# Ledger of designs, part 194: miniprotein binders against p81326

Target 1, 226 residues: p81326
Amino acid sequence: MLHFGGFIMEINHISKILEKEREEYIRNKVEEYLKQGFSKDDAVNKANQSWRTYIGHRIQDVIYNLLKKFLKDSGLKVTTDKALNNRNLPEELDKVKRLIAINYGEYLFLPDADVIVYKVENNDIKIIAIISVKNSFRERRFETTYWKLKLKESPVTSHIKVFLATPDKDNEISYKCPNGKPKKMRIILEYELDGIYFLKEDFEETEKAKHFGKIVEDIIEISKKL
Key: E = the ipSAE of ESMFold2; O = the ipSAE of OpenDDE; V2 = 0.75 times the mean of E and O plus 0.25 times the DockQ between their complexes.

## First folded at step 19 (miniprotein)

Design G94 (at its last look DockQ between E and O 0.78; V2 from the best seeds 0.79)
Fold by OpenDDE base, look of step 19:
Structure G94 (fold): chain B 226 residues (1-226), chain A 83 residues (1-83)
Amino acid sequence: as target 1 above (226 residues)
Amino acid sequence: SEEDKKIEELLEKADELLMEAQELAKKGDYEEAIKELEEAVKLLEEALKIAKELGNEDLIKLVEFMLKLLKYLIEEIKKKLEE
């Protein structure tokens, strides 16, 4: 088993590392939007919004690639919702897509699934976990919990574990009751989800709230029970 | 493939060096820690080269991030040396 113990532990620096790119990114985007005819204020606002999207995707990509690498030796496979959005899917991915789909009567929709972990046994696919990656909780605070609850409603998907991975840059969910005041979002997310994994050191650890370094072991353990 | 195995070996060695460097830094052996991290960077650069030759975009992205991480750590340790 490839022990990337060092890299997994140092993942705590992901926000700081990626933040170093912000200034240059913003500058370049502002220039781009100015050339497109936007005002300075609009250009700055658009650049900042673009950065939020960009950094979110970057973190997601890192987590995806790490999990893909770390889970490979265990025989587990990893994909993304983006990869499932193709019309012409390989048979395996088509099955994965169908096994995570949520029924809305006349329609099937996929949950937000930044990372999907599954195994193939005897040509059967079993979905193990969905990992939602969030950099910040400014928007759609309980979106992940919504999908978890929806997945629980079907015997086809009820076994799927839903995890949240976050650096929690703004300390929105790092502690349950800082200064004696309950953090509603932390409490609800921890209650509803199967686990929260922090890409940082400064957080309140619980049975469900753990360092990101534990996610691989946890997923492997779950996979053995399925 | 042989190339895939080589990449894995390089990544594992880089991880080992990183862990050793962390222990060295905890002991205050910052110069030696930096040296090991720089060696790890070289290993990852080789891995990156191979990954690019293979056209494996996922590995390319992973290794690029790992490189950024190592370089960041080197910079942080260098700051401690200047203190």
Scores: ipSAE 0.722, ipTM 0.887, lowest interface PAE 0.7, mean pLDDT 93
Fold by ESMFold2, look of step 19:
Structure G94 (fold): chain B 226 residues (1-226), chain A 83 residues (1-83)
Amino acid sequence: as target 1 above (226 residues)
Amino acid sequence: SEEDKKIEELLEKADELLMEAQELAKKGDYEEAIKELEEAVKLLEEALKIAKELGNEDLIKLVEFMLKLLKYLIEEIKKKLEE
C-alpha cells in the first residue's frame, strides 16, 4: 500500500547494515594514526572516536535520502540541519530556517534537527516534524527533550512533531524496565517526545516507541492533519 | 527526464521483487527468495549507473544504500539455508 513498502519494511536494519563497515574503517584509521606517530593504544582510541563521528553522519545521510524518496509522492519535502547552515540559502530554505529557529534574546539557534520534514502550499511553508538522530546517550541525554519543550513554548512552533531516531546499540533506552527497574532516560524521552524510532529489531515497542519504518506512515498521517 | 523515469521504474520493480522475496522467505522458500533478491540487485545496479551518469548525488547515495540493504537480506537468508 505504501509506495516502496518492501524497502520501508526493512529500513530499521540501517545500523546493522552500516556496522559491517566498521572493521575495515578502524583498520584503515589505526594505520593512518600510527603513521602520524601515535602509539598503538592512542591510535586505537582515536580510530574508535573517529568511527563514532563517521557512523553518526552516515546514518543521518541515509535517513535523509530514504525519507526524501519515500515522502516525495505525498507532497512532503525534506531538508537537513547541514543544508540550513549554508551561507547562501534559497528563499524556501531560509523560510524553513526561520520557522524552526528559537529566540534567546539577540541570538537565534536551530533546535537539534538533523532532518526536517515540511510541506509547501501556495508559497506557505508548514513544518511537520524534526528528527534527531542519536547514536549514544553518553552526553546530552535529554537534548532532544529540551528542544521539544522549547518548540512547545511558541504557538508558531508548538505543532512541530519532534522524533528521535536511534540504533541504541548499547541498549541505553531500548527497554522501559530492564531487570524490573524503570529506565529513567527511556521513560522521560518517551513521555516528552512525539516518538522514538529504533534502527534495530530488539527493543520494547509501545505506542510511541516503534520500528523506524513506521515513521514514513506516521509523518504522512500527521501531514494530512495540518 | 527519460533517465529519471527509467530509474523510478527500476526502483519500483526492485521493490516488487523485494516484496515477493519477503513472502517467499516467510513460507520458507529461501532459495526462491534469494533468486528474486538477486534480480532486484541487478535492477538497482542499473539504476545506480544511470544515477551516476546524471550526477545526482542524493540519488546515488539512496541507491547505494538500497543495494547494501538487499545484499544484507540475501546474506541473512543464506544463513538460514546453511542451518
Scores: ipSAE 0.854, ipTM 0.947, lowest interface PAE 0.5, mean pLDDT 90
ESMFold2 (binder alone), look of step 19: mean pLDDT 87; pTM 0.844

Design G95 (at its last look DockQ between E and O 0.84; V2 from the best seeds 0.77)
Fold by OpenDDE base, look of step 19:
Structure G95 (fold): chain B 226 residues (1-226), chain A 83 residues (1-83)
Amino acid sequence: as target 1 above (226 residues)
Amino acid sequence: SEEDKKIEELLEKADELLMEAQELAKKGDYEEAIKELEEAVKLLEEALKIAKELGNEDLIKLVEWMLRLLKYLIEEIKKKLEE
């Protein structure tokens, strides 16, 4: 079993590594937007917004690829909501899509599912976990909790674990009560979600709040109970 | 496939070297740590080559990230050597 202990632990550097690209990225995007006819101020603002999106996708990709690799030997499979957004899906992915869908009466919608972990046993698919990847919590702070609650409402999806993975660069949820003041967002996320996994070392560890390195073991354990 | 097995072996060895290098760095053996990380980089470069030949995009991205990480760590350790 590939422990990849070194690479898992060193994920702590992901924010610093990606941040090194920021200056060049911003410069290039500003230039691009200026060429498109935007003002300097607008170009800078748009570049910063683009960077936030970009870095979020990069972190998501890293997590996806790591989980895909680490879970493979356990017979677990990994996909993304993006991969499910196709009209023509392979049968397996079509089943996955249906098994995570949330009922809104006349419509079925997918939760935000950056990473989806599932297993195939006897031609049956069982969804194990959904991992939401967040770089920052400036926007949509409780979006992941919304999806967790919605998934709980159906016996079809109620068993699906929902995890949050984050570097929490701004220390928004790293501690429950820093300086004796409760961090509402940390408390709520930890209460509502099945786990929070930090891509960093400096955080308050609890039963549900763990280092990202524990996520593989936790998912495998959950998979055995399903 | 044989190529897949080779990639896995290379990744495992690279991970072992990374863990060893980190322990060396903690002890202050920075030069040896860098040497091991550089060896790990070579292994990952070989893995990347094979992954590209196979056209496995996910594996390519994984190895590229790992390479970036190792290069970053090498740079950070080099800074400590200069202090």
Scores: ipSAE 0.792, ipTM 0.916, lowest interface PAE 0.6, mean pLDDT 93
Fold by ESMFold2, look of step 19:
Structure G95 (fold): chain B 226 residues (1-226), chain A 83 residues (1-83)
Amino acid sequence: as target 1 above (226 residues)
Amino acid sequence: SEEDKKIEELLEKADELLMEAQELAKKGDYEEAIKELEEAVKLLEEALKIAKELGNEDLIKLVEWMLRLLKYLIEEIKKKLEE
């Protein structure tokens, strides 16, 4: 049976849960960098950068494991870009990798596809959705939009839905017109992507901007049309 | 496979308890919500033990996240009791 799980609905607490570990993590990393000979200021800067990478990976892992569990009963499979970059790929994953690769002349690159949802029908693999997980929009704010546009260029990949999943803890894209002024980043991301899924409660909900808890239902409905 | 079936049953029951606890907390029945969440924690601790015996890293990470979420919710509801 395919139900919205309590655990997927409560993911909205993820930023608060993980932030409780920030200060201890930063202190440990600063000590590590100081022992390597960095100045105090450099060690602090490096520790903060390390935290952003660490937290991004943690959120990505949670999303991957929840989707893997809650999409399985619908016959849908989930993998990650990390798994696709392993040197010894099973044939199934090698096919998934080839089905999302983008051609740049003599080079082939994978889009930033943190989490990939696909199905297998009689040896045929159909890519359903790619989910980009962004903890913050400090840099490469529109990277996900770029990959959506590249996937649209070919009929082989144009069906692939491109979603953004984010806690958006700093409210960078939570509202379209805060204080009556258009927020360019939110407006462009929502316009170009197939959906934005927030891992928090407070944001402006629209047809494309939803609570993360709705992503399972949306993916299942998309898969039935493919 | 029998271990896999056991883990699935534990996760499903824990999810039911979480959903029931959410409804209780909405009604202000905080003590009962905490009791249900604590039972869900016990089920997930058993699931974690089995997942570790299987060496299933993805399942271990899933159950560890679920446990962290439940413990966070228990803490938050206890704070509401102090208010």
Scores: ipSAE 0.704, ipTM 0.881, lowest interface PAE 1.1, mean pLDDT 89
ESMFold2 (binder alone), look of step 19: mean pLDDT 87; pTM 0.853

Design G96 (at its last look DockQ between E and O 0.86; V2 from the best seeds 0.77)
Fold by ESMFold2, look of step 19:
Structure G96 (fold): chain B 226 residues (1-226), chain A 83 residues (1-83)
Amino acid sequence: as target 1 above (226 residues)
Amino acid sequence: SEEDKKIEELLEKADELLMEAQELAKKGDYEEAIKELEEAVKLLEEALKIAKELGNEDLIKLVEWMLKMLKYLIEEIKKKLEE
């Protein structure tokens, strides 16, 4: 396959496409929670929270499947946090899991990485990048930067690029100085991470803040240097 | 396999039609853009059928997303025509 530029470029519409599902989703979830005995007010609040989780997973799935397809021809492989948490892992994925695990004394944890890109060279696995997918920044605003810092602490993981992918529908990090005032969250995320990739058109582009369509080229170029 | 080759051909042709439709829409040729997108939908519906026969869940999800995107674009261009 030569090029899928059309489909990856149109991903900038992802929030608008998925938003069309919200009304029906909320109605169905409210009905479900009412059957469980919640008050109407509680059911509505829970349905809205459920929507945020649902939409985040949908965006993760889209990104995973696109990257899996578009990086394959470059010899790059893609997996996920969820896949690595399965009890019965193939040897290849078990190696990926061991290579990104972080040591906390007697405990060993995986970073919260939604999508993991790696390559296999002569039976050795090289982790190229992890991509954190964030639909909103209400909680765990700097989770991705924390994992970048932890990965930098070991020579085994210090080369791993850590990216953030987001539609940022509410413009929480789209501009560095909105209204002339520095936006702390955008500035810190851009400073600490290796890149931020926006799934929309309207944001301030920088060397590290790009349209999501550029992520494939960037990952391929990084893999050539490793 | 032969099925894998067919799916790849369908996806590539659908992407070409999408790119052509984008250029047509930029020129204001909305009816022709819709025609190209509807053809791409037919190709992806065929690809989806084959992916389901193969039981390839990741490919099914990818093609379903591509279909959803094309249908969204068709709806948006139709709105422009009706105005």
Scores: ipSAE 0.714, ipTM 0.878, lowest interface PAE 1.0, mean pLDDT 88
Fold by OpenDDE base, look of step 19:
Structure G96 (fold): chain B 226 residues (1-226), chain A 83 residues (1-83)
Amino acid sequence: as target 1 above (226 residues)
Amino acid sequence: SEEDKKIEELLEKADELLMEAQELAKKGDYEEAIKELEEAVKLLEEALKIAKELGNEDLIKLVEWMLKMLKYLIEEIKKKLEE
């Protein structure tokens, strides 16, 4: 078992590592937007928005690649919602897509699923977990919770675990009751989701709130029960 | 494939070196920690080369991230040496 203990633990630095790229990224984007005819103020604002999107994707990519690597030896497979957004899917991915789809009557829609973990046994696909990756909780704070609740409504998807992975750089959900004041978002997310995994050390650990390093073990354990 | 196995071996060795370096750094052996991390970087660079030759984009991205992390750690330890 590839025990990437070192790399898993050092994921705590992901926010700092990526933040080092911010200045150069912003500068380049500002220049790009200026060339497009935007004002300086607009260019800066657009660059900052672009950075938020960019860093979110970077974190997601890191998590995806790590999970893909770490889960490989256990026979588990990993994909993304993005990979499922194709007309021509391989049979396996087409099945995965169908198995995570949420019914809205006349329509089927996919939940936000940054990372999807599944196994293939005897040509049958079992979805194990969906991991939502969030860098910040400024917008759509309970979106992951919504998808978890929707997945619970169907016997087809009710078994799927939904996890949140976040560096929580702004400490929005790191603690339940800092200074005796309940953090609504932390409490609700922890209650509704199957787990929260932090890409940092400074957080209140609970049964459901753990360091990211535990996610691989947890997923493997879940997979054995399915 | 043989190349895949080689990459896995390189990644495992790099991880071991990283863990050792962390322990060394905790003990204050910063120079030796840096040396081990630099060796880990070399291993990952080799892995990256192989991954690129294979055209495995996911693996390329993984190794690139790992490299970035190791380089960051080296820089952080170097700062401690200067204190």
Scores: ipSAE 0.766, ipTM 0.904, lowest interface PAE 0.6, mean pLDDT 93
ESMFold2 (binder alone), look of step 19: mean pLDDT 87; pTM 0.850

Design G97 (at its last look DockQ between E and O 0.83; V2 from the best seeds 0.74)
Fold by ESMFold2, look of step 19:
Structure G97 (fold): chain B 226 residues (1-226), chain A 83 residues (1-83)
Amino acid sequence: as target 1 above (226 residues)
Amino acid sequence: SEEDKKIEELLEKADELIMEAQELAKKGDYEEAIKELEEAVKLLEEALKIAKELGNEDLIKLVEWMLKLLKYLIEEIKKKLEE
């Protein structure tokens, strides 16, 4: 069993830490797009779009590496959707991929699962949890709930916990009833998902909405029941 | 390997120093908290060197994140000390 580490508990600073990279990133990207012939307005817009993609990947990498480190001693393994999309896939990861794929008739698709936690017992794979990492909810706000509902439809995937991890720096889902009015996005996400883990300090904590530092203990406890 | 065990020891000690620094900062002992975090930085710089020698890209990324976190914490506590 793992104690919470000082490193994982301090992840709540991730947005402020990574934001320090933004000014240089944007400057370099604007110069790059201007050289490609874009107008200044287009270059700035494209640089900001590029930043949103970049910072999302950076947050995913941090989460992946932290979970890989802190779940290792509990016998849990961690992979990513990027690793599963490799054409030359090791047998173990090929099994992981098949165990989370969703059937749409003649088509099979992976859910949008940024980080996947699984265990191996006697060469059998058991998927424990899928963690969707989302920096912003302005677009595609209910993708994670859609994938949770699809996973529930099959007996081979219905046990998989689906978590959302987010800094939510713009407070899009931080509170259930801001100003006394129910926030639909927060209410629906919390109702449908197995948990929301915030990478910040300021949010309304509930049984399902917690600090990210709690996620390691939660995953370990779930794995013991499966 | 011995290198893997050394990295684990360095990371565990750095984690202890972070937790000690958190307690010191809560009590207002900012100068001592900074000293603990600076020691943790030295341990992580050593861990990073070993991770690079091993070519372990995931571990390199983890330690680089941890260093960014520590440097951020040191900066924030220094601001409080000057207030």
Scores: ipSAE 0.688, ipTM 0.872, lowest interface PAE 1.2, mean pLDDT 88
Fold by OpenDDE base, look of step 19:
Structure G97 (fold): chain B 226 residues (1-226), chain A 83 residues (1-83)
Amino acid sequence: as target 1 above (226 residues)
Amino acid sequence: SEEDKKIEELLEKADELIMEAQELAKKGDYEEAIKELEEAVKLLEEALKIAKELGNEDLIKLVEWMLKLLKYLIEEIKKKLEE
């Protein structure tokens, strides 16, 4: 088993590493938006918004690639919702897409699924887990919870574990009751989700709130029970 | 493929070096820790080369991240040496 213990543990630095790119990124984007005819203030605002999106995607990509690598030896496969947004899907991915779809009567929609972990056994696909990756909780704080609840409503998807992975750089959910005051978001997310995995060291550990380094083991264990 | 196996071996060795470097750094052996991390960088650079030759985009991205991480760690340890 490739115990990437070193790389997994050092993921704690992901926010700091990526933040080093911020200044240059912002500068370049501001210049780009100025060339497009935006005012300086608008250019700066747009650049900052772009950065938030950019850094979120970068973190997601890192997590995706790590999980893909670490789970490979266990025979587990990894994909993304983005990869499923194609008209012409390979049969395997088409099955994955169908197995995570949520029924809205006349329509089927996919949950937000930054990372999807599944296994193939005897030509049958079993979805194991969905991992939502969030850098910040400024917007759509309970979106992941919504999808978890929706997945629970169907016997087809009720077994799918939903995890949140986050560096939580602003300490929005790192602690349940800092200074005796309950953090509503942490409490609700931990209650509703199957697990929260932190890409940092400074957090309150619980049965469901763990370091990201535990996610591989947890997923493998879940996969054995399915 | 043979190339895939080689990449995996390189990544595993690099991971081991990171763990060793962490232990060395905890002991205050910062210079030796840096040497091990630099060796890990070399391994990952080789892995990156192979990954690029294979055209494996996911692997390329993974290795590029790992390289960034290693370089960051080296810089952080160097700062400690200067303290």
Scores: ipSAE 0.741, ipTM 0.895, lowest interface PAE 0.6, mean pLDDT 93
ESMFold2 (binder alone), look of step 19: mean pLDDT 86; pTM 0.832

Design G98 (at its last look DockQ between E and O 0.91; V2 from the best seeds 0.78)
Fold by ESMFold2, look of step 19:
Structure G98 (fold): chain B 226 residues (1-226), chain A 83 residues (1-83)
Amino acid sequence: as target 1 above (226 residues)
Amino acid sequence: SEEDKKIEELLEKADELLMEAQELAKKGDYEEAIKELEEAVKLMEEALKIAKELGNEDLIKLVEWMLKLLKYLIEEIKKKLEE
């Protein structure tokens, strides 16, 4: 069987590997902002903000491609909210988009789902899980819990599992009681979400907080319970 | 297609080499581990070429990540040889 055991287990190095791109990226972005007329201090600040967005997208791409490859033989398909925002969607993806949309009265909006796992059986689409990818918790700390709560409001979406995937390199949610004190962010995220999957080795493992390598088995089991 | 089968074979063999290299590194056989990882890099470079010929952007990104990971591991093991 096709097995990515070594590659999926070594994903824990992703932050260190991608960090090597930082120096060149920042240099190029500072030059761009200076050409736009920003001061040196402002250009540096903007370049660092741009880097944080860029590295988040890079981690999302790695996760998307790994899941797409490993889930394929189990009859599971993977897409992204970026793909669903394109015009002229194929019929299958248009159905996925409409099944995950959230009602705000007279308006329908997509949640900020990063990676979406679904299956197709006899022209029926069942969304299995969404995975929110967070590199940093400086901004939008509880965005993922908001979307979980909104999805539970409708019988069409209430079954959808909501996962968080993160390297958490700054240890903001790696432990429940770091230094003997409860960490509010970790406790709330673990309570509200269906799972947290760490892209590193050093974290407190629980039934909901696991190494990212376990996510494939979990998704496959959930899909069988459909 | 035949190209799809070749890429799958290359990925599987590279994963085997990676696992063997990690076992060698645990035993302290760093030079042997590096040799296995360098072979895995060659397999992934071939897979990248095929993925580009197919125009499969998702496969290209996957293989590029795998190459970055393998090269990172080679560098880390070389640091251990420094000791």
Scores: ipSAE 0.663, ipTM 0.853, lowest interface PAE 1.1, mean pLDDT 88
Fold by OpenDDE base, look of step 19:
Parts: sequence; structure tokens; C-alpha cells
Structure G98 (fold): chain B 226 residues (1-226), chain A 83 residues (1-83)
Amino acid sequence: as target 1 above (226 residues)
Amino acid sequence: SEEDKKIEELLEKADELLMEAQELAKKGDYEEAIKELEEAVKLMEEALKIAKELGNEDLIKLVEWMLKLLKYLIEEIKKKLEE
């Protein structure tokens, strides 16, 4: 078993590492937007928005690649919602897509699924977990919770575990009751989701709130019960 | 493939070096920690080369991240040496 204990544990530095790229990224984007005819103020604002999107994707990519690598030896497979957004999917991915789809009557829609973990046994696909990756909780704070609840409504998807992975750089959900004051978002997310995995060390650990380094083991354990 | 196996071996060795380096750093053996991390960087550079030759984009991205992490850790330990 490739125990990438070092690389998994050191993921704590992801926010700091990526933040080092911010200044150059912003500068380049500002220049780009200025060339497009935006004002300086607009260019800066757009660059900052672009950075938020960019860093979110970078974190997601890191998590995806790590999970893909670490779960490979266990026979588990990993994909993304982005990979499923194609007209022509391989049969396996088409099945995955169908197995995570949420019914809205006349329509089927996919949950936000940054990372999807599944296994193939005897040509049958079983979805194990969906991991939502969030860098910040400024917008759509309970979106992941919404999808978890929707997945629970169907016997087809009710078994799917939904996890949140976050560096929580602003300490929005790192603690339940800092200074005796309940953090609503932490409490609700921990209650509704199957787990929260932190890409940092400074957080309140609970049964459901763990370091990201535990996610591989947890997923493997879940996979054995399915 | 043989190349895939080689990459896996390189990744495993780099991970071991990383863990050892962190333990060394905790003990204050910063110079030795840096040496091990630099060796890990070399291994990952080789892995990156192979990954690029294979055209495996996911693996390329993984290794690139690992390289960034290793280099970051080296820099952080170097700062401690200067304190």
C-alpha cells in the first residue's frame, strides 16, 4: 500500500504554497483586463475574482490527483463532475453519471461533485463517495449540504457518502464553539455531511471532522461495506 | 508499464525522504533535512520527466504539486537555519 504519509500530511501547506502565486497572477490578470479596455479598478476587481476561482480549481486538482493516486491500489477509481460533462462518455463514466444523478421529475441533474470515488465489481459500478472541495465559504455555504440531502432522498443514491474538504483558511468552520459561541456553519455541515476533512492542523477534531490524511482510509473502509 | 512502476517507486522513495526530513527538522537537524528533501526533488524531477514522456496529465500535475511542496519545505527549513 503506497503510504504517502508525508505528502498527505504536508497538504497543510497548500494554502500558503498557492498564495505565493497570487501576486504574479493578479498582476498578469490586471494587465490582461486593462488590455481588454477595463478600468484599473474594474481590472483589479476582476483579477481578484479570477484568483478565487483559480485557487479553488488548483486545490481541487491537487485533491483529485492525490485521491486518484492513493486509492488506485485499493482498486477504487476517481473521476470529477467536469469529466462527466461530455456528450460522448465511455460506458463506465456514463454509468457513474447516471448513478449520481438527482431526479427533479422531468429532469436529471448532477450534484456538485468535485471528486467522485467509485468501484467496479463484476461490471457493476458502486458510487462510494462524493468530495466537495471548498477554499472559502463566502458563497453557497450550504450547497454541499443541499446535495447530500438530495442524494439521501433516493434509494439509488442514499448510500453515497458526501465529504467536504477544505483548508478553511479563514477559520469559518474549524471550531464548533470558539469563545463559547456556536459556529452555525460548522455545526450544520458536520451534522448533515458524512465528514469534513481539513487541509490544515489547527481545527477542532471530532468523529466527523478530521485531517485530510484520514480520508483515504475512511473511503477504503466505506468501500468494503458496500 | 515499466515506466509506471518506476514512477511509483520514485514517489514512494520521495515520500519516505519527506517523512525522514520532517523528523530530522523536528530534531533540529535542518541541514540533513534539506539534503533529503533535495534528493526527493531530484526523484520527483525524474518522475516528472517520465510522466511527461507518457503524456499522463494527471500524473504530471501530481508530481508538479509534489515538487512545489518539496521546494516550499526546503525554503521553510532554510529560514529556520537562518534564525
Scores: ipSAE 0.803, ipTM 0.920, lowest interface PAE 0.6, mean pLDDT 93
ESMFold2 (binder alone), look of step 19: mean pLDDT 86; pTM 0.841

